# Ledger of designs, part 20: miniprotein binders against Ferredoxin--NADP reductase

Target 1, 346 residues: Ferredoxin--NADP reductase, of Oenococcus oeni (q04hb6)
Amino acid sequence: MDNEIFDIAIIGAGPAGLFAQFYAGLRELKTALIEATPRIGGQITALYPEKTILDVAGFLGISGRDLVNELKLQTDLVDSKTFLNSEVTNLKKIASHFEIEINHHASFLAKSVIIASGNGSFSPRKIDVPGSSEAEQSGMLTYLLPGLSEVADKDFAVVGGGNTAVDYAVELIDHDCHVSLIHRRDNFRAMESSVTKLKNSRRTNFLTPMKITGLSPKKEKLEIELQSVPDGAVKRVSVDRLIGGFGFTASSRTINQWEEFPEQFNQGFLTNEAQMTSIAGIFAIGDASIYPGKSDLIATAFGEAPTAINQAVNYFDPDRGGPQHSTSLNKKEVFKHDRIKSRYNS
Short names: E, the ipSAE of ESMFold2; O, the ipSAE of OpenDDE; V2, 0.75 times the mean of E and O plus 0.25 times the DockQ between their complexes.

## First folded at step 12 (miniprotein)

Design f6 (from d2 with K18R Y21F R25W E29W; at its last look DockQ between E and O 0.65; V2 from the best seeds 0.00; counts 0 for: pae E 2.1 > 1.5)
Fold by OpenDDE base, look of step 12:
Structure f6 (fold): chain B 346 residues (1-346), chain A 81 residues (1-81)
Amino acid sequence: as target 1 above (346 residues)
Amino acid sequence: SEKVTIRFEADSPEALERALFEILWRALWLGGEVYFEFEGNELYIEVEGVPKEVLERIAELAEKIARELGIKVKIRIKEEK
């Protein structure tokens, strides 16, 4: 990995981290956004994507999913790197920089760090059967929906029995996929309307009550070995991709193992007026930050992000000067991507 | 490993989300690992990786949350022998 030193490493792609990434981009900072999961949006995506959020300024009401989408679109306006599936396993100070270890095998270097990890690391519950690791490495086993533009007429399997699996199955059939839905019970514990939609679809095959016992990646297909729960009968099916539709796991254990561990109070890192932690050059924002009088709101996190970014700049480059107002920014120079030039050139 | 399983039942998705939030925060703060899954009008939570005494505290919290929100809860603590 090229000895690229980032100006800022942002840990966590929740609302706070996403907005921090955007604002850092507005300041033309070399920024890395590092996310443990394969998805952006943090707790919003994981816990309440359909919930209407009422307390974000400028919106009469916006769904969690829509807010994340708008934040993502905003980040697309700036030049920044996002690293998904990248759990920060260690944070270490090295001379004047920080080393951010990812998944125990890779590292980033940064002049400053912003912790936007919220309440912890979220990850999908993984399938643990023979061949699961190989299937995941080949991309034939995933825990997220793929891009839906190229999935028409493909054969998917979805495993699970809750909202996640059923929602995945519904979304896939709505995009003209064939879906084999695997569950250990005949009864699904999901939204009744969604289950009914699946039952009425010719594109849905129910493999119930069955459990996965093994996976065998082939050249073009994933072979799934299934076992009937009541009688133990073995069945094999071949699909283009298997999607794990289980719930999520959350843990703070990885953060607790960092060599550079800022002082904590309750669920957050103690921060000062600059959003800086007890360790100089490490900042925290959103639910990862705690200070007297804090309001635990997304709106507050959005205010904290610019503060942390500006103070990070002051930390590693005190001569760069203060933040410029966004109104003074030349949009043509800051927004490098052609798609948005069309909206602002009108 | 010892774990507590919590199942909330509510007609309101918002009530389940609140219940999840409260349990999740407490469990993570105490150094636990949390698994959760929404299952229609139910929320399933597993907490592990903490001492039995902490699991019991989480169970008590779940009961408290259920009372405060007016929702149903089923709690089980499993001891691996």
Scores: ipSAE 0.336, ipTM 0.748, lowest interface PAE 0.9, mean pLDDT 86
Fold by ESMFold2, look of step 12:
Structure f6 (fold): chain B 346 residues (1-346), chain A 81 residues (1-81)
Amino acid sequence: as target 1 above (346 residues)
Amino acid sequence: SEKVTIRFEADSPEALERALFEILWRALWLGGEVYFEFEGNELYIEVEGVPKEVLERIAELAEKIARELGIKVKIRIKEEK
């Protein structure tokens, strides 16, 4: 990021930020999408990926997982950079640009900034044992349920004792998977009916009371080393995937320490009709934005994103001219992409 | 360092989610580190990384939220370990 100047820095990779990045790409702008967590998608889609969202125009209801996937397909069509695991730790005005500091180390410049989420996204608590980093990098250790259309007859392990772990296990047995459910205690703190369903299923193997002491990804399987809690006896199992079903963590915020910190009301940044904050060149959309008449809906954020992008262009490059509708742009390179052709013209 | 543990109990998932969002925003605003997990009809929350007086303010908020929502709460402030 050294010496790199972007037209727009977008802070937050939830639905609002993802759509803003895509729209900016249609305007052929150079953008940086900055996300504090390891994944795109935002808080609600990360916490409840199967929750039906009804306020996305063009879909008769869409799950959070499917919404994020569709938005990712859009952002993949444009030339932009995404910085995951990247907390914005300072925002400073330098001459006609903004300096965005990431994780107290790296920085880059942008002509304008769009705040698309608060600085407090949550992530699942992760397993920290020998081999866990390698298992995660290989894709054999995850913390979210996979797409269920392709999982039949696979062997899963799920670790945890609360609602998340038990719900994951139930979904997996309902899709013809075999599940080893690992927990440090014999009793689960989850809905009794769900636990009973797992106990009555021939596809469930309870590995309790046990804890994971090591992970070793192999060519096609993940080896899990377990230790019996009462007596320390060691057991090894081999599965296709391990899913962590623990609770969630969030770190304390540093956003109120930014040198350029826009005026807030309640939990949002005050914005005008242009989605501009109290600081010229800094805009806010989605849950980060508040103004009279605001509705906190994904549909509202999707309308706010093009406004903020176009007004950012007006701020740093007023001679560029006004926006064009996406359908008038179908001659552009983005519409030659194979995925668009296969969806709409082939 | 000290922490506060909060356990809400309700028959409605919506009530637990509302309790989570109110506590979470206040705790994060005050600089806390938050862990939470849904456990059956309960919501478990830990907040740490702030002074004891801040933890006591969060505990008072948790009691207020429980009264407003008509749900049960158990709260403990303890030294870690």
Scores: ipSAE 0.416, ipTM 0.807, lowest interface PAE 2.1, mean pLDDT 83
ESMFold2 (binder alone), look of step 12: mean pLDDT 81; pTM 0.794

## First folded at step 13 (miniprotein)

Design g1 (from e2 with D11W S12D; at its last look DockQ between E and O 0.45; V2 from the best seeds 0.48)
Fold by OpenDDE base, look of step 13:
Structure g1 (fold): chain B 346 residues (1-346), chain A 81 residues (1-81)
Amino acid sequence: as target 1 above (346 residues)
Amino acid sequence: SEKVTIRFEAWDPEALEKALWEILRRALYLGGEVYFEFEGNELYIEVEGVPKEVLERIAELAEKIARELGIKVKIRIKEEK
């Protein structure tokens, strides 16, 4: 990794981290967003992607998934680097910079750090059968929905029996996909309306009661070996993609091992009015931050992000000057990507 | 290895989310690993990676949360053989 020094390293790609990345981009800061999982969106993606959020300013109501998508689109407007599958295994102060260790083997250098890790790292429960690792590496097995703009007429399999699997299946059929829903039981423990929708859809094939026993990535299709739970009969099906729709695991063990570990209260890092932690140059925002009177809201996190970014600049470059209001920014210069020119010129 | 299993039941999904948040916060603080899954009007949680005494504290917390929110809870502590 080139001896590149970032102005800011943001840890965690939840709503807070995503907005911080965007705002840092507006200020033309060299920023790295570092996420442990293969997914952005943090707790929203993990906990309630289909729930309508009503308490975010500017929206009458927006689903968790849509909010994450909008945040991602916003970050695409600015020049910033995102590193997924990158667990921060250590944080160390080196002279005037911070060294952020990733996956015990790589490191980033940054002038400042913003912790936006929420309450911990959330990872989907993975399928562990012969061929699962290979299928995941090839992208044929995922634990998130793909971009839905190009999935029409594709054959998906979804495995699981809870809200996650059922919600995924519903979303896929709503985008004109065919879905094979795999579950070890005939009965699903999900929203009844969603299950009914699937049962009434000609695009849904139920593979129940069955378990996955193996995966075989082929050139264009994924072959799934299934075993019937009651009689052990083996069946094979081929799909374009398999999506794991299980629950999520959470852990904070890795964070607790950092050499530079700011003071915490109730699992939040104590922060001051500048969103700075007990360690100068390390900030915290969103659910990773705690201070008297804090409201645990996404809306609050969105307010904290600019504060942390601005104060980080003051920390490493006090002479750079204060933030300019976005209304004073030349939109043509700040938004380098052509795709937004088309929406704003329309 | 020992684990605690917590199952909340509520018609209000916001109550389940609140319950999850409180359990996650405490369990992660105590160094535990948490698995969770939403299952309709139920929330399933597993906590492991901590001593039995800590699991018992988490169980007590779950009961407290259930009382405060007016929701149902089923708790089991299991020894993994």
Scores: ipSAE 0.541, ipTM 0.854, lowest interface PAE 0.6, mean pLDDT 88
Fold by ESMFold2, look of step 13:
Structure g1 (fold): chain B 346 residues (1-346), chain A 81 residues (1-81)
Amino acid sequence: as target 1 above (346 residues)
Amino acid sequence: SEKVTIRFEAWDPEALEKALWEILRRALYLGGEVYFEFEGNELYIEVEGVPKEVLERIAELAEKIARELGIKVKIRIKEEK
């Protein structure tokens, strides 16, 4: 369905990939940022959003969540596309382009590729019941929180029993939503304080122990068919949206099935000083790359990203010229952003 | 097919993070399919899609990781029918 041609496809939306997307935008390149999970930020947002990071230059301490938020603000300044819930299932060289297959069916072309998927990439486990594909296509079933500015009093269902599902439910009740929390067991394996908060809220409806047996998108609502685990009794509920809150999957068969799969050493892609892999036109940065003297730090990845972007340009468009200082790129409307205007162009 | 289930428990979230990434990178390198989920102060991991001998190597790695980090681990190799 998507047969667009991009200058650079960036695989992985962790800190390295986000910064690469921003820098490419300053170079006025057309980029696709591809992330297998429902969220940008990669490992930081999935695992440790509240961790204070001390070794990111320019910040006297910054939480993982805040770092990713700042990087998101940068990427919002540039014209780029971000594909969430999108696993790269194949890379193929076609003439002077790479064909990037996502989720085994969609594809698009890019002139070069940057692998920025840290210590691997992962995607959410999806619900597989009758009607789930149709529900997802309609947008009523997702695996990420929606924008929260206009969700008050909406009816959500969240399914799952671990930290992901419980954290989604807490966020939704904090924004005045009604939440039905669906799990096969009465007990949740999540932080006790979060579960207690949900139990103390009049906006939470526990549908446990129950499992989802079917989904039917209707005109205005999603109908969820539930089955009681102990006795098999059937119950049906209608909600505005269902959010899947299971864990994450990663598969080496997906990664190892790429037709253009660069040489690895110690589970990283071997790169030279240009951040180029064993395959011309494919680069790696951050934890995805390995070379003599490599340090797996966010600071190192931030330096690698501009190198990879500029070397990708040398690969597919050498007439475009070399790197420019960001202040030399002031012709774009980026200096009209309120925070930039208040800080830098007075 | 068989799978290995691994459950690490630690009070230190950075220990769980390190255990996750060591298992993830090694299991993917050995051709495995990995599922993981954080459950309170525990990290649950399933690895499948490889021969039993590879699952046993991953189980041994998980035990080694737990000893090196000083954290608890429970490991089971199950048949999937």
Scores: ipSAE 0.515, ipTM 0.853, lowest interface PAE 1.2, mean pLDDT 84
ESMFold2 (binder alone), look of step 13: mean pLDDT 84; pTM 0.831
ESMFold2, look of step 17: ipSAE 0.504; ipTM 0.858
ESMFold2 (binder alone), look of step 17: mean pLDDT 84; pTM 0.830
OpenDDE base, look of step 17: ipSAE 0.477; ipTM 0.827

Design g2 (from e2 with R7W; at its last look DockQ between E and O 0.76; V2 from the best seeds 0.00; counts 0 for: pae E 1.52 > 1.5)
Fold by OpenDDE base, look of step 13:
Structure g2 (fold): chain B 346 residues (1-346), chain A 81 residues (1-81)
Amino acid sequence: as target 1 above (346 residues)
Amino acid sequence: SEKVTIWFEADSPEALEKALWEILRRALYLGGEVYFEFEGNELYIEVEGVPKEVLERIAELAEKIARELGIKVKIRIKEEK
C-alpha cells in the first residue's frame, strides 16, 4: 500500500465516525475511515436499525437505518476513503505520525487518530452448520440486509426468533420480497405489531418449529436443509439468500492489545475539552469517549466530532487556521459530486 | 467455560438499551465476551471469557442497574464442568 499519509484516521464507522468523516471532508482533510465489520452504522445497525430515534436534533423521529443512510449520503458528498473489514489490531506512534495496523498484515499512516469505536466491535452471531462457510463466501448467506433497491421478487430466508430476524423479515416484505422465516419455536419474541404484520402478509412463510442442519450453495439458489424440532422430519427449501437474524457478539480484546493505549475511565477513553485522550494526537468521540457530565447520546457524539476534527488540525497543522462556518462555504466547490446537486437545487 | 446469563424485562425499549450499554461497558472493560439479543420486551445477555469472580461482579452490576432503572432482571451463573 503506497506510503500515503492521512491527515486523520477515524476508527469505527458508527454515527460518530460517519459524521466525523463528513466534517473532515468539509475541511478538505485527507481522511481514512476504518471499520472492522463489513457494515457501517455501528451500534445503530447492530442493535436497533428499525427503532425510531427521537433525540437527534432536526428530526421529529428517524429510524436507526434511515439515520445511518443519511449520514452515509453526507459522507458521499466529500472526498474520503472508507475501509471496511479492517480491524485495527495495533496503534503505534512513529515519530510524528501514527501507524494503524489492520488485520495484522496491513498498515495506514496518519498524522492524527480519532477513536470512534463505540463500546467495542460488534459482530453478528454466525450460524455454524455444514456448508455455512461456503454459503457465506458465496454471498448466499449474509448477516445484513442487502441493498433493497434490487431485491423485489426475490426469495429470502431469515433465521431467528428475536427482534433482529423479525425486523429483517418486515423490511424484506416491505420491499416486495418473499420471506421464509425459520425459527425453532412457533412463538416469536419480538414487537407484536411486527409479528402481526408478518402473519398477515402473503409474502411470509413460517417454517416453525424448525432448525437449520445444513446449507448447500447451488448455481443460483441456496438449498437449506431443515429439521423439524418435534419429530425430526427433514425438509429442504431453496432461496436466493439466507439472512442470519441472531443477536450480536461484542469484544474489546483487539483494542486492549494496542501499543498506544490511552487511559480509560469507566470503559471509555478519558478525554479533555478538546476530545483529546491521554496521548497527544489521539482523540476519542461518541461512546468511545468519557468525561465528567457526558450524556451518552448520538446528539452528543455529533457535537464531539467537529471538536475532535478541529483540534486534530490544531495538533498537526496549527497554522492552517480555524474552521469556517458551513454557511460561508461555497457549496458548489465543497460538494464535488454532481449527484446531490439535483436534490439541493430542487 | 463459565458464563453469566442476564435477562432484563422492561416495557421501555430505552430502558433495555441503557441496561445493555451499562453491562457491555463493564464486561468489555473486564475482558469479557458478550452476546446479546433483543426479544420483544426482554433483553438477553451472555457474558463469558472471564473468571468466576468477574462474572459475579457483572451479576451484581446487573442487579444494580435493574434497581436503578426500575426494571426486572433474572440472572444465572453457569459453571461448565
Scores: ipSAE 0.355, ipTM 0.755, lowest interface PAE 0.8, mean pLDDT 87
Fold by ESMFold2, look of step 13:
Structure g2 (fold): chain B 346 residues (1-346), chain A 81 residues (1-81)
Amino acid sequence: as target 1 above (346 residues)
Amino acid sequence: SEKVTIWFEADSPEALEKALWEILRRALYLGGEVYFEFEGNELYIEVEGVPKEVLERIAELAEKIARELGIKVKIRIKEEK
């Protein structure tokens, strides 16, 4: 089979990685964007989807969700590969290339590497009951809010008793969904105003004290098997989606075991002005990089991404030519997006 | 296996978020595994997967963070059976 080699492997699909992928597309580079979790957006998607971010240049305020959506629109304009659910479990130098191992089972080659994974990987605590893996693979079990533009009147279940579960339920109710809120206790440990709002809504169904004992994805609905905590009575409910709201686990242990592991300082990879790490051909941007004077901001990472991309090109193909302004690039099929056409072709 | 559990309490969500990021930054750098959850005006954190000496340093950091932010903290280091 064809031994495919990428120009650049970008590890982490937070804002920095997404913008790096887009900019590499403007340079017509072949890239692989690798993300350990099921979705792009990094910690913004996981923790701050509805918070307004004030210091992203060019936006007079933008929610975390909207920022990630705009970055996704940019990455959709370029011909690159994105590997979700893909943890980089090893990085090895092979002759003039890097071998990137994914999930201990697969690998591919790249001429250079950009590390854009920030303060570790955030994973929601998973529901582990019979049928949970199948439910998650079907898309009916998730651990984050869906896009809320088209969810009115759908039936959701949310499981958990802390702020995460209650906040999810409130957002769904605010978008005209019906929500079954499942918890092993009658009492929720969450903000009083949010719990009161849920208790006062006719769209909320409290299923407490109950625990989930099984999940069965069907063609149109997810069947949830519940057990009453006091008496063990079994109950079954049917919903469009189940969202887990138990909290988050974070770890960085796998990255510390890479064969090519650049030197770190104070929780970041030490980089020079080219964003290059202690290992030639490996770069770091965003929260992954540390250097004198670093500001740990999205705006800073957006400036670091083009620098790293252009310096990676200088590393593996120095005769290719320097960076160019985006307004001087040829109009390709990928840059004929309707929003761009309506703005610039009127 | 040993773990440290940390409970921060504050009326300000911003203070709890800052406390979380300070703990995460240090614990992940030292190779720890972290679980966290926001529970009303409290932030619950567990750190494990590192030696007891590292857990003690994280506990000391949590006390320092609480003093600097003017928030309440409870800390417990316990052996898992």
Scores: ipSAE 0.443, ipTM 0.834, lowest interface PAE 1.5, mean pLDDT 84
ESMFold2 (binder alone), look of step 13: mean pLDDT 81; pTM 0.792

Design g3 (from e2 with D11E N41K; at its last look DockQ between E and O 0.72; V2 from the best seeds 0.00; counts 0 for: pae O 2.7 > 1.5)
Fold by OpenDDE base, look of step 13:
Structure g3 (fold): chain B 346 residues (1-346), chain A 81 residues (1-81)
Amino acid sequence: as target 1 above (346 residues)
Amino acid sequence: SEKVTIRFEAESPEALEKALWEILRRALYLGGEVYFEFEGKELYIEVEGVPKEVLERIAELAEKIARELGIKVKIRIKEEK
């Protein structure tokens, strides 16, 4: 990868990392947002996408999913690079820069680093059956919903019986998809209203009680081999895409293996008033940061992000000067308005 | 490898989320791996990748959390062969 040096590397695409990316963009910094999973939103996406959040400033109430969407829309207003499926496997100081190793074989260079990893990486539980690896490589098996602007009239399968699978199915039918919902039981253990919505939809086909036994990627369709749980009867169905809607795994093991590992206090990286860790040039924000008196709130993370970005600039470019207030920014110049109109008019 | 399985049951989703968060914090801090799944009024958690003594501590923590939140808990420690 080209010797591109970023001003800031942000690790983790949770709410803290997303807002940091936006704010860095407002300051015209060359930033890389690096996320281990194929999905943005961090803990919100993994733990409580449908939960109403009441303690974020400016909202009477907003769902976790909607908050992540709004944060993403903000990041779309600025020039920045996002790297998904990119687990930071090592962090090393090299002269005046940091080398961020990705997936044990790639690397980025940055003048500063902001750790926004929360309490660890959250990954979906994978389907492990014959053909699953090939299906995932072809993109026919995913664990996240695709962009919903182009999914109308496509045939999806969703596998799972909890809130994750049911939520995915609901979102797909709301975008005029057909959904085959696969579960090993007839009864779903999810929000009752969502299950009822699916039962009342002509776009939902229930494949229960069934388990997936194999996957066969074909030219345009994914063939799913199913087995009936009670009698072992085999059924095959063909879909455009299969979505794995199982639970999540959480781990901090990879972070603990970094060569440059900042001092920890309790469950986070110890930070000072500048949000700087024990290693100069490495900052931490959100749940990745800990200091006396901290409130573990998204609202707090949003306050910490500008502090870390501003202090990072002071670290690598002390002569650049202080940030301007957003109220003094020419909105027409900073916000590429043309990008906003195209998404709402399509 | 040894693992602990924790199952919480609560009427309040917020209580389940809080229970998950407390377990995640402890397990991740100790270098463990956590699998979790929400199933209606139930939260299923598996913790692995830590010493047996730590799994036992996590089990004790889960019981404490359940008492504090007024929710039900079932705990199972298994040795995977």
Scores: ipSAE 0.085, ipTM 0.552, lowest interface PAE 2.7, mean pLDDT 84
Fold by ESMFold2, look of step 13:
Structure g3 (fold): chain B 346 residues (1-346), chain A 81 residues (1-81)
Amino acid sequence: as target 1 above (346 residues)
Amino acid sequence: SEKVTIRFEAESPEALEKALWEILRRALYLGGEVYFEFEGKELYIEVEGVPKEVLERIAELAEKIARELGIKVKIRIKEEK
């Protein structure tokens, strides 16, 4: 954020925001996709990575994880900027542009804004023990699964006792990782089939009932200090990565503190047929948008995204013209890379 | 500080999701801070950061949601230290 001026700032990297980013790329626009959390995919990645979604056009069912991967493949075809760990803390009109404040400090300018984030922000509950901040800075402690390519034979630890931790552990063993599953109780409150799968795998090491009392990132490995819950005995293990698999905290975003704050109803921004809010140049899509007849579906958001993008162009550059048929575009000119085919990594 | 804990149980993940969103909508509107975790066929929710009277209103909502969805709920308001 070096005084860049973007055509469109898109706030929120869930499915709606990701598709808006891709579509803006087809229009050859300079976009900033801004996401408060460390990962794209929003709520679908955080809450329902393996849930089958039946009503996404073009798929005969697709998991939340796979949907996000498909949308990422689309965004990889275009030149766009994505800013993770970046909460929009203020939005202010300056002359003909909007100033977008990130994390109460940095800012940049955009000609228009699309709000694509839902009712609140979700953050994973974080571990707070000696060394946890350093471990997180090093990348050895995270709270979401990593990219799943090339993780085979890595040693992971996962901490937690609910669906999140157990699902993370299952996904890792399915990709040939070794997993130490750490929980303060011997019993997990997770789906029985998933727990059984972990118990039957040679790649799973149960470290229960134990709690983490310290973390020490080293040159190659993360050292985890554990304490036995019944007797306090100390044990140390060394892994490549630790993943926190606790639940999520939610609070209101700081959106209602923005200087340019559009009209709301039921925590959604009122929008017209152009997906424009009560503030000219600011649009809303997906769960951020409310209007008569709105259906809160991913399918609806996918239709709203191109409407909002095209109307944003009409707002700041009306002589640019409307959308072209996508089959008429010069793919070498529009796409970052010539490849059209993609394959998910497993 | 005081908090309400809510535990919904359902065979349908969709019912648990609907219950979560209804609680989130009301609790966040009232200024609450929410923690949630899916635990098998249960959804665990904590709400805190608001006065006890607000926690009681959220507890009443949770009972209403469970009745409307035909699912089970256990609710507890406690002082935590």
Scores: ipSAE 0.522, ipTM 0.863, lowest interface PAE 1.2, mean pLDDT 84
ESMFold2 (binder alone), look of step 13: mean pLDDT 83; pTM 0.809

